# Designs tried in a protein design chat: miniprotein binders against Catabolic L-serine/threonine dehydratase (CHA1). Part 9

Target 1, 359 residues: Catabolic L-serine/threonine dehydratase (CHA1), of Saccharomyces cerevisiae (p25379)
Amino acid sequence: SIVYNKTPLLRQFFPGKASAQFFLKYECLQPSGSFKSRGIGNLIMKSAIRIQKDGKRSPQVFASSGGNAGFAAATACQRLSLPCTVVVPTATKKRMVDKIRNTGAQVIVSGAYWKEADTFLKTNVMNKIDSQVIEPIYVHPFDNPDIWEGHSSMIDEIVQDLKSQHISVNKVKGIVCSVGGGGLYNGIIQGLERYGLADRIPIVGVETNGCHVFNTSLKIGQPVQFKKITSIATSLGTAVISNQTFEYARKYNTRSVVIEDKDVIETCLKYTHQFNMVIEPACGAALHLGYNTKILENALGSKLAADDIVIIIACGGSSNTIKDLEEALDSMRKKDTPVIEVADNFIFPEKNIVNLKSA

## First folded at step 3 (miniprotein)

Design b2 (from t7i with R59E R63E K66L K75E E78I R80Y)
Fold by ESMFold2-Fast, scan of step 3:
Structure b2 (fold): chain B 359 residues (1-359), chain A 92 residues (1-92)
Amino acid sequence: as target 1 above (359 residues)
Amino acid sequence: SVKIEIRVETDGREYTFEIEVDSPEDLRRAIEEILRFLEELGAKEVEIRVRAESPEEAEELAELILELMEKMGFEDVIIYWEGNRVTIRARK
């Protein structure tokens, strides 16, 4: 495909005693550096073909995201020679703005967070186009059926690669993926449905503490909304998941794991040092389960045998540098010590004393 | 005796309380005092993390904390747990 690459499925040997066979689907090798090339590329390509066949108007692409979704849209447009406008929030790093601009896309900076940037895109940019000449293609970061369809292509490749290596798909005991809004998860489910595997292969969805909307929705039994996102994994930072994600999780064998930011950052740095690949926190969250098989086994509800296969989606992304991660980790380590010391000095009023540990 | 650890995050700071009490009544009172302290601190949003000795105890503590948070005027309360740990996010 012009908009996405077939990526390798490769055995990954994590340090320590192996309890299972891990394979990574290397979505970090996509043109945009993340799995989003598949889904967003599919949406843009299908829409552009339809518009061009109609012949009445010219396609133009509009996206709101300073992260992986915006870069995926811009990258697809560069490859398809389509005009592209990306609106990004004011806090978007210069590095990301420059990456998007370097594709040839127009970048407009507006809004304090994604919702404000998206409102500006719709109200001040898309509303102003000449609707007789231009038909807009609006790119949501995750919530669109064509996006999920595009992501489902990675399952076709996984099944093909296992077959080519004479490995039975029956040995696959789980697929691990990071969950933000659920677009990746939806695509994985749709791919598994195509092969009759959705009822057989459990998916372990991984989030970080502070953006764990998926986990909370599953625990409560209905979709929830977070008012504030407090995790460093900003590419997972959506206030809600798609409705389809909740419906699929209700229907199929889905497990949920929440990892602390500190553990995720440590995993990202560890992976960089051991395997010479830089990964962002969202990707590191899924990879953390390869380093910590007990967490994975607890999520699956069973111990893994040496010949069992677990596939981890190395989803990629470019939101953070190694320097960003090191600085964040240092800040977290500094915060821990002073707060604990303050807590140790808490005194409850003596009137009607309870027996508390000296803390 | 009942032993629990309560961790609370508010305004970017984390507080840890270790509680060891001999009765459920004393436990309820200790939790109420902690929540009152957070209210006096001006906390509009809080995240409470509890580590219990068992999953059953974690569920019981989650129900108690939910009841107390709602009584103190926190309207948006999100509760989840994994094994012997429970996390509660609340705002008013």
Scores: ipSAE 0.000, ipTM 0.130, lowest interface PAE 20.8, mean pLDDT 81

Design b3 (from t7i with R59D R63W K66L E78Y R80F)
Fold by ESMFold2-Fast, scan of step 3:
Structure b3 (fold): chain B 359 residues (1-359), chain A 92 residues (1-92)
Amino acid sequence: as target 1 above (359 residues)
Amino acid sequence: SVKIEIRVETDGREYTFEIEVDSPEDLRRAIEEILRFLEELGAKEVEIRVRAESPEEADELAWLILELMEKMGFKDVYIFWEGNRVTIRARK
């Protein structure tokens, strides 16, 4: 495909006595540096082909993300020679803005958060196009069926690579993936469904503390919306998961794990040192389970045999440099766990106050 | 429908989430699940903001939340009513 690569499925040897055979799906080798190339590329390609075949309007691509999704959209547009406009929040790092601009995409900086940037894209950018001449392709960072379909292609490759190595899919005891909005997870489920494996292979979804919308939704038994994201894993930092993600998790054998930011950063740096590959926190969260098989076994509810296979999606991403991770870890080590910040002058109104202790 | 916003503090970290309940009949279940989640989390400080459809509903919900929080071991509970809105703060 023009917009995404077939990536390797390779054995990964984690330090210590092997409890299972780990394979990584190397999505970090995608054109945009992350799995997002599959899903977002599929959405853009399918939409552009449909629009061009219809012949009435010209396609233009619009995205609102300063992270991996925005870069994936811009990268796909560069490869397809499509006009691309990306609106990013004001907090977006200069490095990411430069990466997106270097594809040839237009970048507009607006809004304090993703929702404000997205609103600006829709009301101030997309509303200004000549809708008789231009048909917009709107790229959501995760919530679109064509995006999930694109991500499902990684399962085709995994199944093919296992067959070519004479490895039975029956040896696969789990797939580990990071969960933000759930687009990756949805794609994995859809791929497994295509091969009749969704009821057989459990998925372990990994989040970091402070952006664990998936875990919280599952524990409460209904979708929730986070008002504030406090994790360093900004690629996982969405206020909601897709409705389809919640429905799939209820239907299939899904496990949820939440890892602390400090542990994830330490894993990212350790992986970089041992395997000469830079990974961002979202990717490090999934890889942490390869280093810490007890967490994985507890999530699966069973011990792993030496010939069992676990596949970890090395999802990639470019949100952090090694220097960023080192600085974040140093800051965490110098300070105690952050205390909850409350307004200095907060006080309950005297009207209708009930204090159970004072009685 | 009823909107419930929860602010939680555990081990020096804070996060805030919101849930919307479409059915009044499911409201008790949703509150019980939220409080169970908070108990499992080991929350020491909790703020719950409820926006109900009527003052009567808000009053009923405040009583339900108060009863359940007492059973969970919260000893310092402050409740404020304002029309169809209830704000509850609790500490262990």
Scores: ipSAE 0.009, ipTM 0.515, lowest interface PAE 8.9, mean pLDDT 84

Design b4 (from t7i with R59E R63Y K66F E78V R80V W81F)
Fold by ESMFold2-Fast, scan of step 3:
Structure b4 (fold): chain B 359 residues (1-359), chain A 92 residues (1-92)
Amino acid sequence: as target 1 above (359 residues)
Amino acid sequence: SVKIEIRVETDGREYTFEIEVDSPEDLRRAIEEILRFLEELGAKEVEIRVRAESPEEAEELAYLIFELMEKMGFKDVVIVFEGNRVTIRARK
């Protein structure tokens, strides 16, 4: 595909005596450095083809994200020769702004948070285009069916790679992925549905403390909104999950794990030293379960046998440098636990706590 | 045993409850009694601040209090976590 790569599925040997066989899906090798190349690339490509086939207007791409989503949109547009405008919040790191601009995309800095940047994009940028000449392609960071469809392609590759290695999919006891807004999770579910595996293979969704909207939504039994994100894993930092994510989690065997920022950063640095690969905190959160199989076994509700397989999505990302992680770790050893705020005036219906760990 | 402090502000008054219990069921009963006390006061808007021994306990307490408040007719519930502390604001 022009907008995303087929990535390898490779055995990963974590230090210590392994209780299971771990395989990583290396989404960090995508053109944008993350799995988002699949979903965002699919949305942009499908939309551009439709617009170009219609022939009445020219496509232009608009995104609001200073993180991996914005970079994925810009990267796809560079590859497809499409005009791209990305609106980023004021706190976006210069490094990320520069990466996006270097693709050829226009970057506008506005808003204190993603919602304000997105509002600016819609009201001050997209609303002012000449709608007779330009048809806009709006790229949400995660909440779009074409994005989920694109991400589902990684399951096609996983199934094919297991088959080519003469490995039975019946040995797969779980797939571990990081959860922000749930776009990756939705894609994994849709891919599994395509192969009749969604009712058989549990997904363990991992979040960090301070951006655990998914975990909180499952415990309360409806989607919630966080007023502030306080985790270093900014790639997971969305105020809400998609409605589809909540619906899939209720329908299928889904487990939720929350990891502390300190443990995640330590995992990122450990992984860099042991395997010569730099990973950001969101990716490190999922990989942490490879280093600590007791957390994984607890989430699955069963012990893993030596011939059981667990697939971890090495989702990638470029939000942090090694230096950033080292500085954050030093700072954290002097700080209090993160503050989690739920949106004011949110009405909660009467709830039974949903137990999604029992099959 | 579990030791928690609950501070409640309603109608311009502050109430403080110190709870020490030996089981989750005893904790649930203690919280139910506090919420019934608020109901007897005719409270329409409340702010409950809880200090637990750990962040995990604070999270468990927040969900328990939320569940019980919903059963008692409170809507528009906002929950704020800060380490081993949680603040719950609710109105009927």
Scores: ipSAE 0.000, ipTM 0.168, lowest interface PAE 17.9, mean pLDDT 82

Design b5 (from t7i with A62L R63L K66I R80V)
Fold by ESMFold2-Fast, scan of step 3:
Structure b5 (fold): chain B 359 residues (1-359), chain A 92 residues (1-92)
Amino acid sequence: as target 1 above (359 residues)
Amino acid sequence: SVKIEIRVETDGREYTFEIEVDSPEDLRRAIEEILRFLEELGAKEVEIRVRAESPEEARELLLLIIELMEKMGFKDVEIVWEGNRVTIRARK
């Protein structure tokens, strides 16, 4: 694809006694540096083609994210020569703003967190376009069927690569992926459904402590909304998961793992030193299970045999530098800041009532 | 009216198509005919160079060509954009 690359599926040898064969899907090699190139690229391309066919208006792309989603949208627009406006929260690092601007996208800084930036995009930017001339393509960071469809393409590649290596998919005992809002997870499920594998291959969804909305929703038995995100894994730091994510997790063999920020940062630095590849905390959370197979086995409910295959999605991302990770780890080790317990850190979302003309 | 030059390289040969049409619908049909011709030649690798009258027209052509190439089984598509010129390279 023009907006995303086919990425390799490669054996990964983690230090220590090997209990299984690990393969990494190298989504960090995407044009935007993360798997989001697949889903967001698909949404933008399909929408732009549809708008062109209609012929009444010109497409323009609008996104609200200072992280991997905003950069993926801007990168896709650069490749398709589409006008792109990205609204980012005030806490967005100058490095990320510069990366997005370097694609040719317009960047507007507004809002303390994603929801406020998104509201600004909708009320102060998209509402002011000339709707007779411009048809907007709104890019959500994860919650859109075209995004999930785009992400599902990685399963096509995994199945093809296993076949090309004469490896039976029956040897795959699990897929490990990080869960923020669940867009990646939804895409993996949809890809597995296409091959009749969704009820056979378990997915282990990994979150960090302080942004574990998925884990909490599964434990409670209902989607919840976090009041505050306290994890360093900002790419996983959404207050809600998609409704489809919760439905898929209840339908299929899904396992949930929560890892501490300190362990994740240590994994990121360890991976960087061992393999000369910089990964952000969200990616490190999934890779942590490759370094710690007992956690993975506990999640799966069974021991892994030497000929079992586990696929880890190396989801990528560019939110952190090595220096950022080292400083964060140093702060956690040297500054003895008491853990602040946030009582009642979640609420049940209000039921949305759709108003119909006939009431 | 839209005036477009499409230059196609495939299997070591170069084909040039000059298109002048009055509507986007006529343009779509003309491009579909060119791609059908390339499919009949058994083209597995195609390089299409488009020169349009404006950047807006070149963008519309880019999106149309991507859609049609994907429908014909070309999945590896590389685009180079330069003002009112677009170069598209695709492989089956």
Scores: ipSAE 0.000, ipTM 0.341, lowest interface PAE 16.2, mean pLDDT 84

Design b6 (from t7i with R63F K66L K75E E78Y R80I)
Fold by ESMFold2-Fast, scan of step 3:
Parts: sequence; C-alpha cells; structure tokens
Structure b6 (fold): chain B 359 residues (1-359), chain A 92 residues (1-92)
Amino acid sequence: as target 1 above (359 residues)
Amino acid sequence: SVKIEIRVETDGREYTFEIEVDSPEDLRRAIEEILRFLEELGAKEVEIRVRAESPEEARELAFLILELMEKMGFEDVYIIWEGNRVTIRARK
C-alpha cells in the first residue's frame, strides 16, 4: 500500500527462561513510525478515491492531533499528494510540530487540549473552506470504521506469516496490544473475525495507570469518561474509548491489564538498550508483558507452555525521546518521600487485571 | 440523564472518571458497580459528584451512595448540596 507497509512478524527473545514463544508485529516500522499509518491511511485513501471519482470537489485532509495520529495523517497526505492541515494544542512539543510540518502539512497551534484544538479545526478552519470546491476529509485519532478496517490488515499479515513459517494459528494463545481509544483493539478484533479466530484468541489490552479508561469501563460495566489524564503515556491518553471497543470487549474473550508508569518507562529504556530500538511508553506497556510473563499468565487465566505463541503488537510511536524517558524516570524518583522503598520488585496489584469471557 | 463524577485516591494515587446514565435501572446498577469497584480497588478517599435532573433526585441518589459507602467502612463523610448537584467526599 502507498500509505502503509507490510511489517515483519519476528520472534522476540526476552531475557530469562522462555515460558512461551513471543512474536512481535513491528508496527514501529510503518511510514509514520506507528500502526496509525494503517488505519488513518485507509480512511484518507478511501475518502480521497471516492471524492476524486465523484469529480465535483477536491479532497483536503483535516486532523487535530499533535501526536501519532496527526503525524500519520500528514505522512499519508505527503504520500498521496493531498493538502493537509493539522491543528495541535499549544502544549504540543516543538519536535512533533516540526515532524508534521516537514511532511508538507500546514500546522496551526490552537487550544489548551485536544478538544479545544478539534473545536478550532471544525469551527475556524473546516467551516471556512469553500464547500462548493473542497470536500473535507476529517481524521479522528481512533473513532472511525475505516480506521479500524485499516488496522485489521495487520491480522491478514500475521496469519499469512504464521502460515509461511509453518506455524499453526492454534498455537496462538493471545495477542497483546496497548489500548487508548480502542482503534487498534477494534482493528485486531475485526481482523480476527475475518479468519474466524475472534472467539478463540484472547486479546490482552494494556493501559497505564492514569489513562486506564478501558479497564475502568470494563470493571464498572459501562463506558466512563476520565476528566484528567495523569499518565506519561500520552498516546493512550483519551478521555473515552470508542463505543465499539466496549461492545467488542463484552462480546469476545478480552483481558485488561494496567501497568504503572515507572515500570513502563523502565521497560522502554531496557528495550532500547537490549534491542537498539526507541519505543514510546504506549508501546512499552504492551512489551512489558513479554518481560513479565506472570502478568500475562494471570491475565490469560492459564499457564503458558513452551510451544505456545503470544503475539505482541509493537505499536511504535514518536511522542517521546530517550531523553524524555530518562528525565521522567528521574523526576519520579525525586518525588519519592524520604521513606526508602525496600519492597521486592513485583508486577502490579491483582485488582488491575480484568478477565472477560465470551458471553 | 444523570452524570456521576468519581474521584478516587488509593495508596497515594489519584484519578477521576465520569459516567452518564439514561435510565433509573441503569443508574442503580451503575452506583452498585461503582461501589463494588471502589471496594475491590481498596479506595481510601473518594469524591462522588452527582448531577441529576432535579434536586429531589440528587438528594435520593446522595443518600443511597452515603448508605452504601458507610457499609464499605467510610467514616469521615462530607456532603455539599447545590440544587441538582451534590458532592459526597469520604475517607477511611
């Protein structure tokens, strides 16, 4: 595809005795550096093709995200030669603004947080276009069926790669992915549905403490809205999950895990040192389960055999640098009270794990 | 519809979330699920803010929440009333 790459599915050897076979789906190798290239690229490409075939108006792309979603939209537009405008909140890092601008996209800085930037995009930018000449393509960061469809393409690749390696899909005991608004999770479910695997392969959705809207919604049994996001994993920092995410989680065998920010940052730095690949906290949250199989086994409700396969989506992202992660870890350590922590290293409270069975 | 905003503190960590409920039956279920969640979480400090359709409804919901929180061992409880809104703060 013009807008996304086929990414490898490769065996990942985590330090220590292997309790299972881990494979990573390397979404960090996408054109935008994250899985977002699949879904957002699909939305933009399908919309642009439809508009161009109709011939009445010209397509232009509009997005409101200073993070991975905005960069994915800008990257897709660069590849498709489409005009692109991205509105980002005032707190957006200059590095991210520069990355988006370097694609050729117009960047407008407005609003204290995503909702204000999105409102500005709709009322001051999109509402001012000549609607007789321009048909806008609005890019939501996760909540759109074409986005989920695009993400589902990674399951096609996973199934094909397993077959090419003579590995039975029956050996796959789980797929681990990070959950923000749920777009990735929705795509994985839709891909699994296409192969008749959604009722068989559990998905373990991982969040960080302070942006765990998915976990909280599942525990309460109703969609919730977080008033404030307090996690370093800003790529997971949505106030709500999509309604489809909640419905899929209730229908299929979905597990939910919440990881502490400190553990996630340590995992990101450890992964960087061991595998020479920089990953942001959202990606590190999923990879943490590869380093800590007890968390994974607890979430799955069963022990993993040496020949069992677990697939982790290395979702990528460019929201943080190594320097950002090191500074964040130092800040967390300095905020500790004079009371010295002497407890053994352990994973997380049991209450942060939610197991849902197909009803 | 009724909006319930919950602020929770557990072991020095704090977060807030909101639920919007459209029916009386869903509302009762939501309150029971919230309190079960708080009990499982080991919450030490909780603030629940209710925005109802009427002052009468807000009062009834506040007393239901208060009664259930007392059963969970919350002893230090404060209530603030503002028409259709009520804020309940409780500590262990």
Scores: ipSAE 0.000, ipTM 0.508, lowest interface PAE 11.0, mean pLDDT 86

Design b7 (from t7i with E56L R63W K66M E78V R80T)
Fold by ESMFold2-Fast, scan of step 3:
Structure b7 (fold): chain B 359 residues (1-359), chain A 92 residues (1-92)
Amino acid sequence: as target 1 above (359 residues)
Amino acid sequence: SVKIEIRVETDGREYTFEIEVDSPEDLRRAIEEILRFLEELGAKEVEIRVRAESPLEARELAWLIMELMEKMGFKDVVITWEGNRVTIRARK
């Protein structure tokens, strides 16, 4: 595909005694550096083909993310030679703005947070185009069926690679992925459904404390909205999950794990040192379960045998530099104020829920 | 050495256990034995206080204790750090 690459599925030997066989799906090797090349690329390409075939208008792409989603949209547009405009919040790091601009995309800085940037995009950019000449392709960071469809292609590759290695899918005891808004999770479920595996292979969704909307929604029994996001894992930092994510988690065998920021940062730095690959906190959250098989076994409700397989989605991303992570860890270590952390997926109702009373 | 105080309340009775250990292996064994005893008692809420020689040691011990508590069915776990002291409250 022009917009995404087939990525390898490779055995990962985590240091220490491993209780199972770990395989990583290397989504960090995508053109945009993250799995989002699949879903966002699919949305853009599918929409552009439809618009060009209709022939009445020209496609232009619009996104409102300064993170991995915005970069994935810009990267896909560069590859497809499509005009791209990305609106990013004012707090977006100059590094990320420059990265997006380097693809050839136009970047507009507006709004204090994603919702304001998105409103500006719709009201001041998209609403002002000549709708008789231009048909807009709006890119949401996760909540779109074409995005989920694109992400589902990673399961096709996983199934193919297991067959090529003469490995039975019956040995796969779990897939571990990070959950922000749930687009990745939705794609994994849809891929598994296509192969009749969704009822057999559990998914362990990992979040960090401070952006654990998925965990809280499952605990409360309905989608909730957080008032604020306090985690360093900004790629997971959405106030809500997609409604489809909640429905899939209710229907299928889904487990939820919440990891502390400090542990995730330590995992990111450890992984960089051991494997010469820089990963952001969202990616490190999933990889943390490869280093800590007891957390994984607790989530699954069973011990893993030495010949059992666990697949971890190394989702990628570029939200933080190594220096950012080192500085954050140092600040956490120097803080002598009492720190309260939650370490399990069975938490009491959060005080940071907007719609708890309407539940 | 590390000093650990475990408090549990069940059926109106309060139990307190104090442990002082010099190695992580002895600590793990002692905690496991006490948690098994608490299971026999039908304990639903446990508070564990750890006093270590350093903040890093206290944190490492807190994670070890949390892992053991989760294994025994304690689902809701809250950890509070204050320097070299850690308080862990777990509930079934």
Scores: ipSAE 0.000, ipTM 0.150, lowest interface PAE 18.3, mean pLDDT 82

Design b8 (from t7i with R59L R63I K66Y E78I R80I)
Fold by ESMFold2-Fast, scan of step 3:
Structure b8 (fold): chain B 359 residues (1-359), chain A 92 residues (1-92)
Amino acid sequence: as target 1 above (359 residues)
Amino acid sequence: SVKIEIRVETDGREYTFEIEVDSPEDLRRAIEEILRFLEELGAKEVEIRVRAESPEEALELAILIYELMEKMGFKDVIIIWEGNRVTIRARK
């Protein structure tokens, strides 16, 4: 495909004694450096084809994200020769802005966080296009059926690669993927549904502590919204998951794992040392389960045999440099001991206060 | 619909999340699941803000939340009730 690559499915040998056969789906080798090339590329390509068939207007692509989603949109537009405008929050690192601009995309800096940048894109950029000449293609970072469909193509490749190697899909005991808004997870489910495997192969969704909206939603039994994200894995830092993600998790065999930021950073640095590939925290979260099979077995509810296969989606991304990760780890190691107690100063002028009851 | 905003503090970290419930039948269950989750988090300080359709509903919810939090080991529970809004603050 023009917008995404077929990526390898390769045996990954983690240090220590092999308890199962790990295979990585190398989504970090996509044109944008992440799996988002599949979904965002699909949305852009399908939309552009429809617009070209209609023949009335020219397509232009609009995205709001200084991270992997914005870069994926810009990369797809470069490959398709489509105009692209990306609005990024003011805190977006110069490195990311430069990467997006180098594709040929226009970058506008506005807003303190994603929601403000997105609002600016819609109200100050998209609303001002010449609607007689231009038909906009709006790219959400994860919540769109065409995005999920695009991501589902990785399952086609996994099934084909296993078949080509004469490996039965019945040996696959789990697929591990990182979960932010759930776009990747939705795509994996849809791909598995296509092959009649969604009821057989459990998915282990991995989040980091502080952006674990998926885990929290599953534990409470209802979708929740986080108003504050505290994890270093900013690529997973969404306030909500898609409604489809929650519905799929209730329907299929889905497991949820939350990993601490410190463990994730250590995994990213370890992976860089062992395999000469820089990965961001979101990707490191999923890979951590390859380094710690006990967490994976606990999530699956069963021990893995030596001939069992586990597929980990090496989702990629470019949010952090090695230096960023080292500095973050140093800061965590120098952190003060946990806060024991907070001062009681919550009483404000209120009309109806019910004080503590006796005993 | 009833909107529930939860703010929780544990080990110097703060989590904030929000739930909107449209079904009265599911409201009690939602609150119980939230409090169970907060206990699992090891929450030290919790603030729950509820916006209900009526003052009577707000009072009912305030009493329910207070009783559940007390049973889960939260101490120093204070309820602030203003019309159709209620804020509960609790510490362990």
Scores: ipSAE 0.000, ipTM 0.273, lowest interface PAE 18.2, mean pLDDT 82

Design d1 (from fd7 with R12E R20L T34I E36Y)
Fold by ESMFold2-Fast, scan of step 3:
Structure d1 (fold): chain B 359 residues (1-359), chain A 80 residues (1-80)
Amino acid sequence: as target 1 above (359 residues)
Amino acid sequence: MEVVIRIRGTSEEEFERVMLEVIELAERFGGKVIFYVDGDEITIRIEGVDEEAAKEIVRRLKEIAERYNLEITIEVRELS
């Protein structure tokens, strides 16, 4: 069975004036509904093949995530007929628990936050397996080289699709992607390295205010850790980025943009209305730059010509419904308890964009 | 030893200058700097310094706070 799909690279026409040619990489069409199918599927498949070839033990998959990563792990295990256990925090929505269980995975609810659920997985679940019979495959949500390798396959497909359309990669002015822990970003860089494009094509990494660890780390020039995440974009809500992400950002032409939660939610609802596709806030953050080309141009440090190409990774996600997005927006618009008031106000308009090559 | 600094409500220009000075100070003593950002509350943790270095870091941090007119809280503790 195939743990991820080849997804389309399609021209996207955003309402308003056309300043460039936008193409979306439709990772929302993956088996798990997000790009996570590529990386997590690759980790699980490679590990399972190795274990099965050795023949001494049986593989079992263990993950801690009530979001896209947990669902991607469960989906891959369903396709590979592997036992899967996912530990999720107590606040995980019933919809996500049900989606994971429906793959055939075992779901254990434990811990107030991801770190507690992960600790429970390691100390109360994985440490109790019979290590002579079972070899565990532990799935981190983003920080693993096999995960980044899997994500890099999307660049292979982008290059192939551009070639099949007789479009030169030299016309690609930038790639826009959302950044949480940096697994997606790492995969994109690795894919570009494979084609000799990493030093030519800038990447614009997008975060939301309140989970902008990447932006803050780049501004300070040192990895940082957020005490808590205050953004609605929970799939971007990691306290740290991978070390590799910071290293790649220093080495290559990387730009960083932070978008307010309210703008992101409005973009998600606007996109749903105009294109009949429900996207989560993390995906909406990247797509926001397609609707707002001035922000994108500022990030790139140059104006876009009509024949310039910008690729946006429509990373997908399964954590939100339209109702969730509408409720979040209503809360933000409520005068006495707006969600935005919890957000980190360290984002500065002139400093929302970080260009490491000029900084 | 570990030196923890808590700062609230610094301006954007002030924040950048203070962070760079703290990083330079920590590097001088072989310390690791970790930043915790929680809304407008910033906590800076300097880990991996000995007792004598921690004392000097505290002295220098107080000088930085005075130069930038910052209200800060400083804690020194042993790592668990």
Scores: ipSAE 0.000, ipTM 0.328, lowest interface PAE 14.7, mean pLDDT 82

